# VH-VL binders against q9umr5: the designs that were tried, part 255

Target 1, 268 residues: q9umr5
Amino acid sequence: SYKPVIVVHGLFDSSYSFRHLLEYINETHPGTVVTVLDLFDGRESLRPLWEQVQGFREAVVPIMAKAPQGVHLICYSQGGLVCRALLSVMDDHNVDSFISLSSPQMGQYGDTDYLKWLFPTSMRSNLYRICYSPWGQEFSICNYWHDPHHDDLYLNASSFLALINGERDHPNATVWRKNFLRVGHLVLIGGPDDGVITPWQSSFFGFYDANETVLEMEEQLVYLRDSFGLKTLLARGAIVRCPMAGISHTAWHSNRTLYETCIEPWLS

## First folded at step 11 (VH-VL)

Design xa58 (framework fv_acimtamig)
Fold by OpenDDE, second read of step 12:
Structure xa58 (fold): chain C 268 residues (1-268), chain A 123 residues (1-123), chain B 106 residues (1-106)
Amino acid sequence: as target 1 above (268 residues)
Amino acid sequence: QVQLVQSGAEVKKPGESLKVSCKASGYTFTSYYMHWVRQAPGQGLEWMGIINPSGDSTDYAQKFQGRVTMTRDTSTSTVYMELSSLRSEDTAVYYCARVGIPFSDYDFFGDYWGQGTLVTVSS
Amino acid sequence: SYVLTQPSSVSVAPGQTATISCGGHNIGDKSVHWYQQRPGQSPVLVIYYDSNRPSGIPERFSGSNSGNTATLTISGTQAMDEADYYCQVWDSRTYVFGGGTKLTVL
């Protein structure tokens, strides 16, 4: 029998967004128990990411308990960060494949429709004033806002991304790294035509330097220092990178070719 | 609205211990670090230490290592600071201050402060 | 240990601009926060991360930080602005305050 699959949605999404993915899984892996978690839908996805992590944790614990052989996680967009944090705080998770589906794993720094909607008078260059304020971190988007021109503010004020990345020292860094390293495979999916994740390389732990030059994962301090286990995972062959062009952000979970190429191989 | 209410003034003798409380309200208590800062009469602000949201981790200024203990009670939303082996130089107003960023203990600013607790140490 | 240096006192006439400096080695590479403390009151955050104002703080308060000096500027100074002002930074897990500056409004 196939291992159960747990799906976590992204910003402003719901379980309904994954109806095509469910169909694909049922066709290629009949009998697979797929659970799309219907938590923090719509506007509720703006809640602090740590709150979301707690909610999703409560939902996945029973599923994992019933699947001693392990489970697979498919986590889309913002959900990918939630899942990474989840795997960092859980010392007893049994995740075989963690599939990060176009997630801003190294953060976000771009003008998107979501930002314009929430902050119509703010450009990305000024968003640090809001996101790194005392109240800004109450919004999920600000929890992974990564301003390359204000690194000190990011390192000091980011209450989520800087912590799970181990970029800021904290008492749980060693334990979180240990927990995250329990994953069997980390499957990173994204592409240049996404249009939302900025830069798109963030889905592969690439990101801007101070000159907005995109550096790859192996050039990042989090990798070089192995702060949360990326270097270790890569060394043991546990990281899979699956880039694909021609896919918009809202289509990653609804493209058959993408599913067959980047997702299906890891649902065994 | 965020409020930090501290316990009342105390008079102590040298060698005794003080314990100041700071009751928090108006926000998610378990999401923010808490600092303790003191101020001797006519002097500046002096950082004493910090306690994390869960209360299981503390960091104290070297000057107070071995004498200070910070704790917190989630059920009552209260943070405590105890200072032992009191000296006359420990006469000061003691403040609790919330870190302005959730889940952050790095390069902090205190956005809300208690009203202060005067502790006088005299023989 | 890291040291922050402030002038002991600054005087300004009502309506004029007050400037309070905070000196520290390469302080421009750090985030500086400022607190106002009126006589007999608790400190109040007036500037965080060099130049940001908390809600409720008047726009006449501004901050800058570069090189070896951070600066708190109060434009159109009012009588109510008379207070002690402290700068603060983080250094090697230590939180450091300046010695404080007494602002007198003449």
Scores: ipSAE 0.007, ipTM 0.489, lowest interface PAE 10.7, mean pLDDT 92
Fold by ESMFold2-Fast, scan of step 11:
Structure xa58 (fold): chain C 268 residues (1-268), chain A 123 residues (1-123), chain B 106 residues (1-106)
Amino acid sequence: as target 1 above (268 residues)
Amino acid sequence: QVQLVQSGAEVKKPGESLKVSCKASGYTFTSYYMHWVRQAPGQGLEWMGIINPSGDSTDYAQKFQGRVTMTRDTSTSTVYMELSSLRSEDTAVYYCARVGIPFSDYDFFGDYWGQGTLVTVSS
Amino acid sequence: SYVLTQPSSVSVAPGQTATISCGGHNIGDKSVHWYQQRPGQSPVLVIYYDSNRPSGIPERFSGSNSGNTATLTISGTQAMDEADYYCQVWDSRTYVFGGGTKLTVL
């Protein structure tokens, strides 16, 4: 029998966004118990990420407890950051495959229509003035805003991403690393045609330097210092990279070829 | 600046198929979902379905399942709604409307609407 | 299936406050959106997410939502406000529209 699958959605999403993904799983792995968590749906997805982590934690505990052989996580976009923190704060998670579906793992620095809608007069170059304030950190999108031209402000003001990535010290860092390392597989999915995640390599732990040149995961200080276990996971053979061109941000959960290539193999 | 321009009025016979177009301009076409709503003469609004212009995924209201098909052409920023096996009860004004939150298909509202396409089905 | 109930018609004198109700079981736990439709014209969004006004909608339009009733309020009602008004919610996997209320300003 297949391990249960837990799905965590992204910004302005709900379980409704995953109807096609559920059809694919049912076709290839019939009998799989799939739970798409309807927490922080729609506008509630703007609530601070630590609040979302607490809520999702409460929801996944009974699911994990009923599956002693383990569970799989599929975490989309912003949801991938929720799942990153979830795996770090849970002393007893039994996650086998953590499938990160186009998530901004090193942060976001893009002029998207999300910004135009939320902050109509802002551009990516000046959003740091809002996001790196106490008021701004009450919004999820600001919790992973990573302006490469104001890295000092990001390191000091980010209440979420800088902490879970080990870019700023935290008293729980050693325990968070130990917990995260219990994951069986870290499956990273993303691509150049996403159009929202900027840079798209953020989904693979790459990110801009101060000149907006992308440095890949192996060149990042968080990897080199092994701050939360990426170097250890890579050495163990536990990191899977599955880039795919031609897929836009809202199509990752509804593309059959992507599912068959990048997701299906990890749903034992 | 945002505009949704629909194709002109149609007269159809029972059993025929209808295909209405909705051309978008003034915004990034692939950033917003599009839904279709119809209104029979003297009646209220009735939701038909939604399409993702970026990935072409769809979802249809149960009443129209098996009879409606929604498609898009990103090169012309146009969404299409096709309704087959027409009945006289399908006489209505058909509207396209942009979903008001970018990249979202949940708890949405229509922020911009097309002018409507009157379809009359009679023998 | 989820049902939204609106009065068929509401009449108000010019300059007075009009209120249009939208009834639904535990509708206060849902987000309510309101549309105005003049005869022969497309619907126009006047309120979204219970109480927010789109750009261009006059301040005299306001909304509230609690318990089993959502309300659209139009203060200082004008002749130009004569129209059909529809409430709408997202329920599970479908859009649900109310039956519409014809507002007459006499």
Scores: ipSAE 0.812, ipTM 0.910, lowest interface PAE 1.2, mean pLDDT 93

Design xa59 (framework fv_acimtamig)
Fold by OpenDDE, second read of step 12:
Structure xa59 (fold): chain C 268 residues (1-268), chain A 123 residues (1-123), chain B 106 residues (1-106)
Amino acid sequence: as target 1 above (268 residues)
Amino acid sequence: QVQLVQSGAEVKKPGESLKVSCKASGYTFTSYYMHWVRQAPGQGLEWMGIINPSGDSTDYAQKFQGRVTMTRDTSTSTVYMELSSLRSEDTAVYYCARVGIPFSDYDFWFDYWGQGTLVTVSS
Amino acid sequence: SYVLTQPSSVSVAPGQTATISCGGHNIGDKSVHWYQQRPGQSPVLVIYYDSNRPSGIPERFSGSNSGNTATLTISGTQAMDEADYYCQVWDSRTYVFGGGTKLTVL
C-alpha cells in the first residue's frame, strides 16, 4: 500500500486548490489516503506562521500515528515553510518525502501583486519598515520577508524564517536540525515562470545577496554552516531539485506534467 | 483603473453556441482569477465558473458542466466563455467578474465586473 | 446545496436606515460579500469579508455577520441607494448568491 499523503496549502488558499492533485494521486496511486488539511484557509493564512505550525501539527500528529510506515508531505507555497518548520519542531515525525511545491524556502523579496494588494502604499524596498516591526511579524508574509538590503533587521526581527534557517542563534537550533534531518527526501520544486516567488530560486534555497545577485543553495551561509541540515541532506543524496519552466504559481498543484515529473516519483 | 469590457449583445437559436469575450485592462491580467456570472431577465445572479490566471485550470458550476468552456488569452488580456447547446432559459446577461485577491480562488469576492453581455436565445 | 435567503424587498424612507438580511445555515462561519445592482447596471461590490468597504463605497454602508444571518445596513439611505442587493458566499466548491433584495427608497 502507498504511504498516506498530507497536503498543506499556501497563502489565501484552501484544500479546494488541490482538487486536481487529488485526482492525479488517485489515478496514479489508487488507494492512497490523501488528507488535504483545511486549516488557516483564505484570510486566515495571514496569521503568524508559528500559529499555523501549531495548528497543522495538531492535525498531522494523529495521521502520522496511524501510519507507522511513514507519510509524505506535499506543501505548497507558504505551506512549504510551514511544513519545514513543522518538521523542525517535531522530534517524532515520520515523513518520508517532503515535497516543497514552489515555496519561498529562503524567503520572499519581490513586488508581487500579493504585496501590492496587502500593502498598496509600499514597495518591496520599503516593506522592511513594516515587516520587521513587532506588529508586522504578526502577518505570515512578513514572517518570511527577507530583505537583502537590511540583513541586520531581518536577522534580528524575523521571528520565523531566520529561526528555522538557524541564521539567528536560538536554543533549539541543534534540536530542530536533528528533527528536520529525519526527513527521507527533500523534494524542491519551482521554476522561473512562477511569477510570485521572488526570486524563484528561493524555492531551491537560492536567494539574493546584498547586490541582488541570486546565489545558489550551495553558496548560502545556511548551507555552508549546515545550520538546519541542508548540507547534510545533500551529502546523503536526500535533496531532489526539480525545476520546471512554463508553470505559473497557481498551476504547480494542477499541472499534470509537473505532477508526473516532480511529484509522483516520490509518492511510492 | 481596472476595466472589464465585454463583447456586444448576441441573438442565438436553440442548439447554437455563444461565446462572450471579456477584455481586461488596468491591472496585471495574469495575477487574477476570472469568474463568469449570468443573470436571467428579472432574476438573480448565478455563478457559472472560474478560470485561473494562466488559463490552464477551470471550475464550472455543476449546472453547466459539459456545456461551458472558459478560456483566456494572455497576449490580449481577454477571457472567453463559451456555452453550447443553448436553450431559451440561457437567455441572460452574462458578466465577467474579477476575484478581489490575486492568485486566489477561495472564498473571495468579485471586485470588478464587466458591463454585461445580453444573449437572447429564441426560436 | 447551500442556500442564501434574502427578503424579496425592503422599503425605507430617505434618511432612514435600511437593513437587508441574508440568511444561511451557520453563515457566521463564512465570509459574506454584498453587491449593489442598480437597474440596467452591473453589480458593484459594496461589502466584502462581512464588514469591509471597498474604496469608493460610502461609509453609510456597513455589514455584519453572525450566527445564521448576515446583514447589510445602509444608514441615511439616499435615493441613489435604490437597487437590488445580493449577498454572496463560497460553499462546497461553488459561489452562492442570495436571491436578491430590492431596496425601494420611498
Scores: ipSAE 0.631, ipTM 0.865, lowest interface PAE 1.1, mean pLDDT 95
Fold by ESMFold2-Fast, scan of step 11:
Structure xa59 (fold): chain C 268 residues (1-268), chain A 123 residues (1-123), chain B 106 residues (1-106)
Amino acid sequence: as target 1 above (268 residues)
Amino acid sequence: QVQLVQSGAEVKKPGESLKVSCKASGYTFTSYYMHWVRQAPGQGLEWMGIINPSGDSTDYAQKFQGRVTMTRDTSTSTVYMELSSLRSEDTAVYYCARVGIPFSDYDFWFDYWGQGTLVTVSS
Amino acid sequence: SYVLTQPSSVSVAPGQTATISCGGHNIGDKSVHWYQQRPGQSPVLVIYYDSNRPSGIPERFSGSNSGNTATLTISGTQAMDEADYYCQVWDSRTYVFGGGTKLTVL
């Protein structure tokens, strides 16, 4: 019998966004119980990420409890950050495959239509003034805004990403690392044609330095210090990297070739 | 400024198929989902389906499943709606309409509408 | 199959307040959007997300949504407001429109 799959959506999404993904899973793994969590849908996806983590935690506990053999997580875009926090704060999670589907794991620094819609007069170069304020940190998108030109402000003001990445100290960091390391597989998916996640290598724990040159995961201090277990997972053979060109941000959950190549192998 | 410009009126016979176009301008075409809505003469609005211009994924209202096909061409910023096996009750004005926020296919309003394409189906 | 119920017609005198209802089971848990359609023209968004006005829509248009009824209110109704009005929600996998209300300003 296949392990249950829990799906966590992204910014301005709902369970409807995953209708094609559910169809693919049903075709290849008939009988799989797939739960797409309809929490923080649409505009509610702008709520602070720690609030979302608490709500999703309450929803996943009974699902995990009913599946002693384990569960899989498929977490899309912003949802991948929610799932990272879930794996750290839950002392008893039984996640086998954590499939991160084009999620900004090291943060976001891009001029996108989301930014134009939310803050029409802002550019990525000046958004730090809003995002690193107390008011800005009440919005999910600002919780993972990572301006490489104002790293000091990011480290001091980020109430979410800097903490879960171990870039700023937290009393629970050791426990969070221990919990995260229980995951069976960390499957990272993303690609250069996403058009929203900037830099796209953020989906693979790469990110800009102060000159906007992308440094890959193995060059990040987070990896080198093993702050939450990336180096340990890689040494264990538990990290899977599945980049694919030609896929735009809203197509990751509805592309059959992507599903067959990057997702299907990790569901059993 | 955002504009959605549709193809001109058509007259069809029962059993034929129609293909209506909607050309978008004034915004990033691939960032906004597009819908098709029709209106029979003197009647209300009826949702037909949705297309993702960036991924070409679709979803159709149950009533039109099997008869409707939605496609797009990113090089011309155009969406198409094709309806087959036409009947007299398919006589309607067909509208394309844009979702009000980028990258979302959920519970949002239609902020811009095309001018409509009248399709008459008669023998 | 979710159904939105609107009165087929509403009549008001110029300057009076028009109220157009949109009934649906637990509609207060949904987001309601309203469109105005003048004869021979495309629909125009007048209220979105229950009570928000798009740029260019007069302040006399307002909306509310609670329980089983959403309401579009037009205060100080003018002759130019004469049109068909449609409410719209998302339900499960589809966009649902009300049957429409013809507003007549006498």
Scores: ipSAE 0.774, ipTM 0.896, lowest interface PAE 1.5, mean pLDDT 93

Design xa6 (framework fv_acimtamig)
Fold by ESMFold2-Fast, scan of step 11:
Structure xa6 (fold): chain C 268 residues (1-268), chain A 123 residues (1-123), chain B 106 residues (1-106)
Amino acid sequence: as target 1 above (268 residues)
Amino acid sequence: QVQLVQSGAEVKKPGESLKVSCKASGYTFTTYYMHWVRQAPGQGLEWMGIINPSGDSTDYAQKFQGRVTMTRDTSTSTVYMELSSLRSEDTAVYYCARVGIPFSDYDFWGDYWGQGTLVTVSS
Amino acid sequence: SYVLTQPSSVSVAPGQTATISCGGHNIGDKSVHWYQQRPGQSPVLVIYYDSNRPSGIPERFSGSNSGNTATLTISGTQAMDEADYYCQVWDSRTYVFGGGTKLTVL
């Protein structure tokens, strides 16, 4: 009776990270078929996002085909961007709820321990030199690096995020928008205490301007131009915003209150 | 400078419970998962479990499930490992070890280790 | 249950190359990490993800992993390298250590 749920993990993750989420779903919606995709696990999560989209697409097609009433997606962190692209490139997806769990939908600009681990001498202010090169765009984290002080470089060099957000033109943009608009609900989850996603409002399509002042979704050009359908979805009543304070980045998939408040209501 | 400082050596009797602490410093406590690994005298390393300091979520090796409990206190940047129903076979040096990738609990390795806590279980 | 096999001991003269093996079924499809443990001390990470050195670990330490065998190589071996060496992998929610190899530098 419940629609199947497909889970897509984030950077340096695997299906192992979602053991608690699966317990919550089994408790509240017993009998739900939940598939956590074991693709691009661990360091393979650094592969280019378009490569990951292709692999996840191949895994998702047979699951959707077996569920004529539809499926739900729960996509965590970087995985939320994979799911954004899946909904755009798939001509016949039947996704009801797309639950984006603390994903940097407008990009990332933060001095996190990920950056320190991967590039020990780099700061957020100089990472654009690496990320906006052809070599840098072969790494997933650079595919959504969005330096607000070098927006011209981001728009020209981003091979993934700028394209799926319609910030730069692409021949398939009209088809991608049409496909994305088939989604039943876009459920956006995130919060100020995440500590990784910077700014945290990126999970709600907000982002820094050149002065590092956060502008919310409705002030973004991609929303105002309706580049991939956000304005249309909001007008349709299909966008749900569920911010929650007190949740750290690695706790979104293992906090019972978060699950009950923001995820459970959308798992029909 | 990353440091993990563990509580001192203990002598226990069979049937008692053990609680070892591991205090972290020199990094953001909540960004790295923490392991517990033990080593019996003259033997190799044995994984016991993992804890997420930011979310209190845990996972335990099958052998210890039902006897082990891992907790954390973010105000003191300390992780705890409790082992109940002690037997002589639980005599070992117990180590905490930080997972080498921030924010990840997959394909882990220990990049920094505590000094170890010797626990002797004897009658 | 996945098993990692290491030789119990390896002996080498100072300045010579020591090779420590870690055998496992299709271990080349896994990521191997290596630890050094000196007597009475905690383990120290010397290699992670098959061949990467942490900062502070000398260039004479190197690693490889292919097929059914991962290898830790120590060139120009010094007396200070005398220790037990452990390989480690992750396998289906089970974190597996090898039995350890005692390296003697004579």
Scores: ipSAE 0.692, ipTM 0.865, lowest interface PAE 1.7, mean pLDDT 92

Design xa60 (framework fv_acimtamig)
Fold by OpenDDE, second read of step 12:
Parts: structure tokens; sequence; C-alpha cells
Structure xa60 (fold): chain C 268 residues (1-268), chain A 123 residues (1-123), chain B 106 residues (1-106)
């Protein structure tokens, strides 16, 4: 039998967004119990990510308990960060494959239409004024806003990403690293034609330096310091990178070719 | 200034197909879902379906499953709705309408509407 | 299927307050949007997310949603407000519209 699959949606999404993925899984892995968590849907996805982590934790715990052989996580966009945090705080999770589906794992810094809609009077260059305020940190998007030109503010004000990355010292960093390392495989999916995740390499833990040059995962301090276990995971062959071109942000969960190439192999 | 400009009125026979176009301008075309809604004469609004920003995913109302096809052309910023096997009861004004938030098809409103396209189906 | 119920018609004198209801099972747990459609025109969004007004919509338009009823309220109703009004929600796989309410300004 196939291990259960738990799906976590992204910003402004719901469980309905994954109807095609469910079909694909059912066709290729018949009998798989797939649970798409219907929490923090739509506008509720703007709530603080730690709040979301708590809610999703409550939902996944009983599922994991019923699946002693392990489960797979598919986490889309913002959901990928939620899942990473979830795996960091859970000392008893049994996740085999953690599939990060076009998630801003290293943060977001771009003038996307999402930002234009939410902050019509702000550009990415000055959004730090909002996002790194206590008020701003009450919004999920600001929880993973990563301004490369204001690293000091990011490190000090980010209440979510800086913590789960171990970029800011905190008493749980060692334990969170240990917990996260319980994952069997980390499958990173993303691509250059996403149009939302900025830079798109963030889905692979790449990100801008102070000159907005994109550096790869292996060049990041979080990797070099193994602050939350990326270096360790890579060393034991547990990281899979699956880039794909021609996929827009809203198509990652509904593209058959992407599913077959990047998702299906890790559902066995 | 967001604008949705639809194709002109059409007269069709039963059994034929209609194809209405909706040209979008004034915003990032590839960032927003588009809906089609129709309205029979003297009747209310009826949802037909939705197409995602890239055009590779659609969701149709059960009533129109098998008869409706929605497509997008990003090069011309145009959305199309084709309805086949037309019946007299398909006589209606057809509207394209944009979702009011980018990259989402869940629980959101329609903020801009086309001017409507009257399609008359008669023998 | 989820059903939204609206009164077929509402009449109000100029300057008075018009109230249009939209009934649905636990509609208070959903987001309700309202559209105005004047004769011969396309629908226009007047309320989104239960109670928010888009830019350009007069302040006399307001909305609320609780329990089993969403309500569109037009204070100080004017002749130009005469139109059909539709409530709308999302449910499972569809966007659902109410049957519409014809508002007549006497």
Amino acid sequence: as target 1 above (268 residues)
Amino acid sequence: QVQLVQSGAEVKKPGESLKVSCKASGYTFTSYYMHWVRQAPGQGLEWMGIINPSGDSTDYAQKFQGRVTMTRDTSTSTVYMELSSLRSEDTAVYYCARVGIPFSDYDFWLDYWGQGTLVTVSS
Amino acid sequence: SYVLTQPSSVSVAPGQTATISCGGHNIGDKSVHWYQQRPGQSPVLVIYYDSNRPSGIPERFSGSNSGNTATLTISGTQAMDEADYYCQVWDSRTYVFGGGTKLTVL
C-alpha cells in the first residue's frame, strides 16, 4: 500500500486548488489516502504563519498517528514554508517525502501582482518599512519577506523565516534542526517561468545577495553553517532538486508532466 | 484602466457553436483568472466556468460540461469561450469577468466585467 | 447544490434605506459579494468580502453577513440606484449567484 499523502495549499488557495493533483495521484497510485487540508483558506491564508503552523499541526498529528509507516507531504507555495516550519517544530513527525512545490523557501523579494494588490502604494524596495514592523509581521507574506538590502532589519524583525532558517539565534534552533532532519527526502520543485516566486531560485534555497545577484543554495550562509540541516541533508543524498521551465505559478499543482517528473517518483 | 472588450453579437442556429472573445487590457493579463457568466433575457446571472492565468486549467459548471471550452491567448491578451450544440435556451448575453485578486480562483469576487455579447439561437 | 435566496423585488422611496437580503445555509461562514446591474448594462461590483466597497462605489452602499443572511444596504437611496442586485458566493466547485433582486425607487 502507498503511504498517505498530506497536501498543504498556498496563499489565497484552498483544498479545491488541488483537484487535478488528486486525480493524478489516484490514477498513478490507486488506493492512496490523500488529505488536502482545508485550513486557512482564501483570505485566511494571510494570517501569521506560526498560527498556520499550529493549525496545520493539529490536523496532521492524527493523520501521522494512523500511518506508522510514514506519510508524504506536498506543500505548495506559501504552504511549503508552513510545512518546513511544521517539520521543524514536530519532534515526532514521520514524513518520508517533503515535496516543496514552488515555495519561497528562502523568502520573497519581488514586485509581483500579489504585492501590488496588497500594497498598491509600495514597491519591493520600500516594503521593508511595512513588513519589518510589528504590524507587518501579522501578515503571512511579511513573515517570509526577505529584503537583501536590509539584512539587519530582516534578521531582527522577521518573526518566521529568519527563525526557521536559524539565521537569528534562538533557543530552539538545535532542536528544530534535529526535527527537520527526520525527513526522508526534501524534494524541491520550481522554475524560471513561475512569475510569482522572486527570485524563482528561492524554491531551491537560492536567493539574492546585497547586489541582487542570485546565489545558489550551497552559497547561502544557512547551508554553509548547516543552520537547519540543509548541508546535512544534501550530504546524505536526501535533497532532490527538480527544476522545470514553462510552468506558471498556478500550474504547479495541475500540470501532468510536472507531476510525473517531479512529484510521482516520491510518492512510492 | 482595466478593460474587457468582448466580440459582437451573434445569431446562431440550433446545433451550431458560438465562440465569444474577451480582450483584456490595462493590467497584467497572465496574472488573473477569468470567468464566463451568462444571462438569459429577463433572467439572472449564471456562472459558466473559469480559466486560470496560463490557460492550461479550466473548471466548468456541471450544466455545461462537455459543451463549453474556455481558452486563452496570451499574445493577444484574449480569452475565448466556445459553446457547442447550441439550443434555443442558450440565447443569452455572455460576459467575461475578471477575478479581483491575482493568481487565485477561490472565494473571490469579479471586479471587472466585459460589456457582454448577445448570442441569439433561433431556427 | 448551494442555493442563494433573494427577494424578487424591493421598493423604496427616494432618500429612504433599501435593504436586500441574501439567504443561504450558514452563509455567514462564506464571503458574500454583491453586484449591481442597471438595465441594459453589465454587472458592477458594489460590495466584496461581505462589507467592503470597491473604489468608486458610494458610501451609502454597505454590506453585512451573519448567520444565514447576508444583507446589502443602500442608505439615502437615489433614482440611479434602481437596478437588479445579485449576491454571490463560492461553494465547493462553483460560483453561485442569487436569483437577483429588482430594486425600484418609487
Scores: ipSAE 0.434, ipTM 0.806, lowest interface PAE 1.5, mean pLDDT 95
Fold by ESMFold2-Fast, scan of step 11:
Structure xa60 (fold): chain C 268 residues (1-268), chain A 123 residues (1-123), chain B 106 residues (1-106)
Amino acid sequence: as target 1 above (268 residues)
Amino acid sequence: QVQLVQSGAEVKKPGESLKVSCKASGYTFTSYYMHWVRQAPGQGLEWMGIINPSGDSTDYAQKFQGRVTMTRDTSTSTVYMELSSLRSEDTAVYYCARVGIPFSDYDFWLDYWGQGTLVTVSS
Amino acid sequence: SYVLTQPSSVSVAPGQTATISCGGHNIGDKSVHWYQQRPGQSPVLVIYYDSNRPSGIPERFSGSNSGNTATLTISGTQAMDEADYYCQVWDSRTYVFGGGTKLTVL
């Protein structure tokens, strides 16, 4: 039968956000056991990402244990970063396809309505003052804030993203890399019309340089140094890139064509 | 300032269809989910459904499934609610209302409401 | 199928404290929002997420939620507070509203 699917939501989401995705999976892969994790829903999605990783880890362990043939992860937006860390901290994960659905894998640097709602007087140019403080690092959104004009502060203050990307040294880096490399496929999905993830190429491990010019994955130091295994995965043929235009941030989990093109082929 | 402006009152006969509009201004239209809620005279509030103005996906309360359709037009920042096969029991004020947090359809409050559209279904 | 129960009416004298209850099975595990509706007007959010007050709502409005009952409290009640009050939760896949409470200030 089909491998179980575990879904990890994003900022201010819950399992309700994935009702259409579950309908698509049921239509194409009937009998698939799909678990959408109802942890850190709504406002709790603002909790520090390492706290979320611990909670999601406790929830996925029994699901993975029941599926010796393997599981698939579908991880949306901020949830893709949670799944990145899960794959690194778990010595025994059996994830086949890790499907990253418009997640800011190299970080976020954008003026969005999330920012206006959370920090009404802030702009992307001055948010570094809040996010790179100890107080700011207690909020999930600041854990992946990546200001390309203050890269020194990002490297020193980021308690989450800089560490899981191997941009700053960590005692566990070698083990995290080994664990992450156990994944069967890394499926990256995103697109230019998302409107939230900035730059949108962050979903494909691209990001701004100091001049706000986007450099793609193969030009990033984390790739060139193979800090957590991207170069090794690409050489293995294990990275899938599936960009699609015309899809806004809240539509990735409810667009049938996107599902059929980018997700369905990886749900063995 | 955030405003939701609805179309004017309607008088309908049983069996006809209703289409109410709700024009949004003062914020980024595609960033906030929109709900439709109705209220019969002297009665409480009743949820009808939700629409994503960005992706146009919808979800409807079971009671209205098959009779209700919600759509949007991003060029005019307008959402629409269409209700078919009208009965006298559909006499109500129909409201559009915005979810209080951008990009979320979760368990959140409705922060701004339209002025309401009175629909009378009789004779 | 989830049902919220409110008293149909509550009466208080001006300056007194009004309390409006909203009963539901394990409602303390849900987030409760409260709306005020004056005659002929649209609902206005007065309390969200159990106890938070939106900008522009007077400090005399407060809320709580525990066990099987959520409560809206209006201290120093004024004539302008005379309105219908509705509690609301999200349950599974739907927004559920209470039946409403008519607050009379006499």
Scores: ipSAE 0.776, ipTM 0.900, lowest interface PAE 1.5, mean pLDDT 93

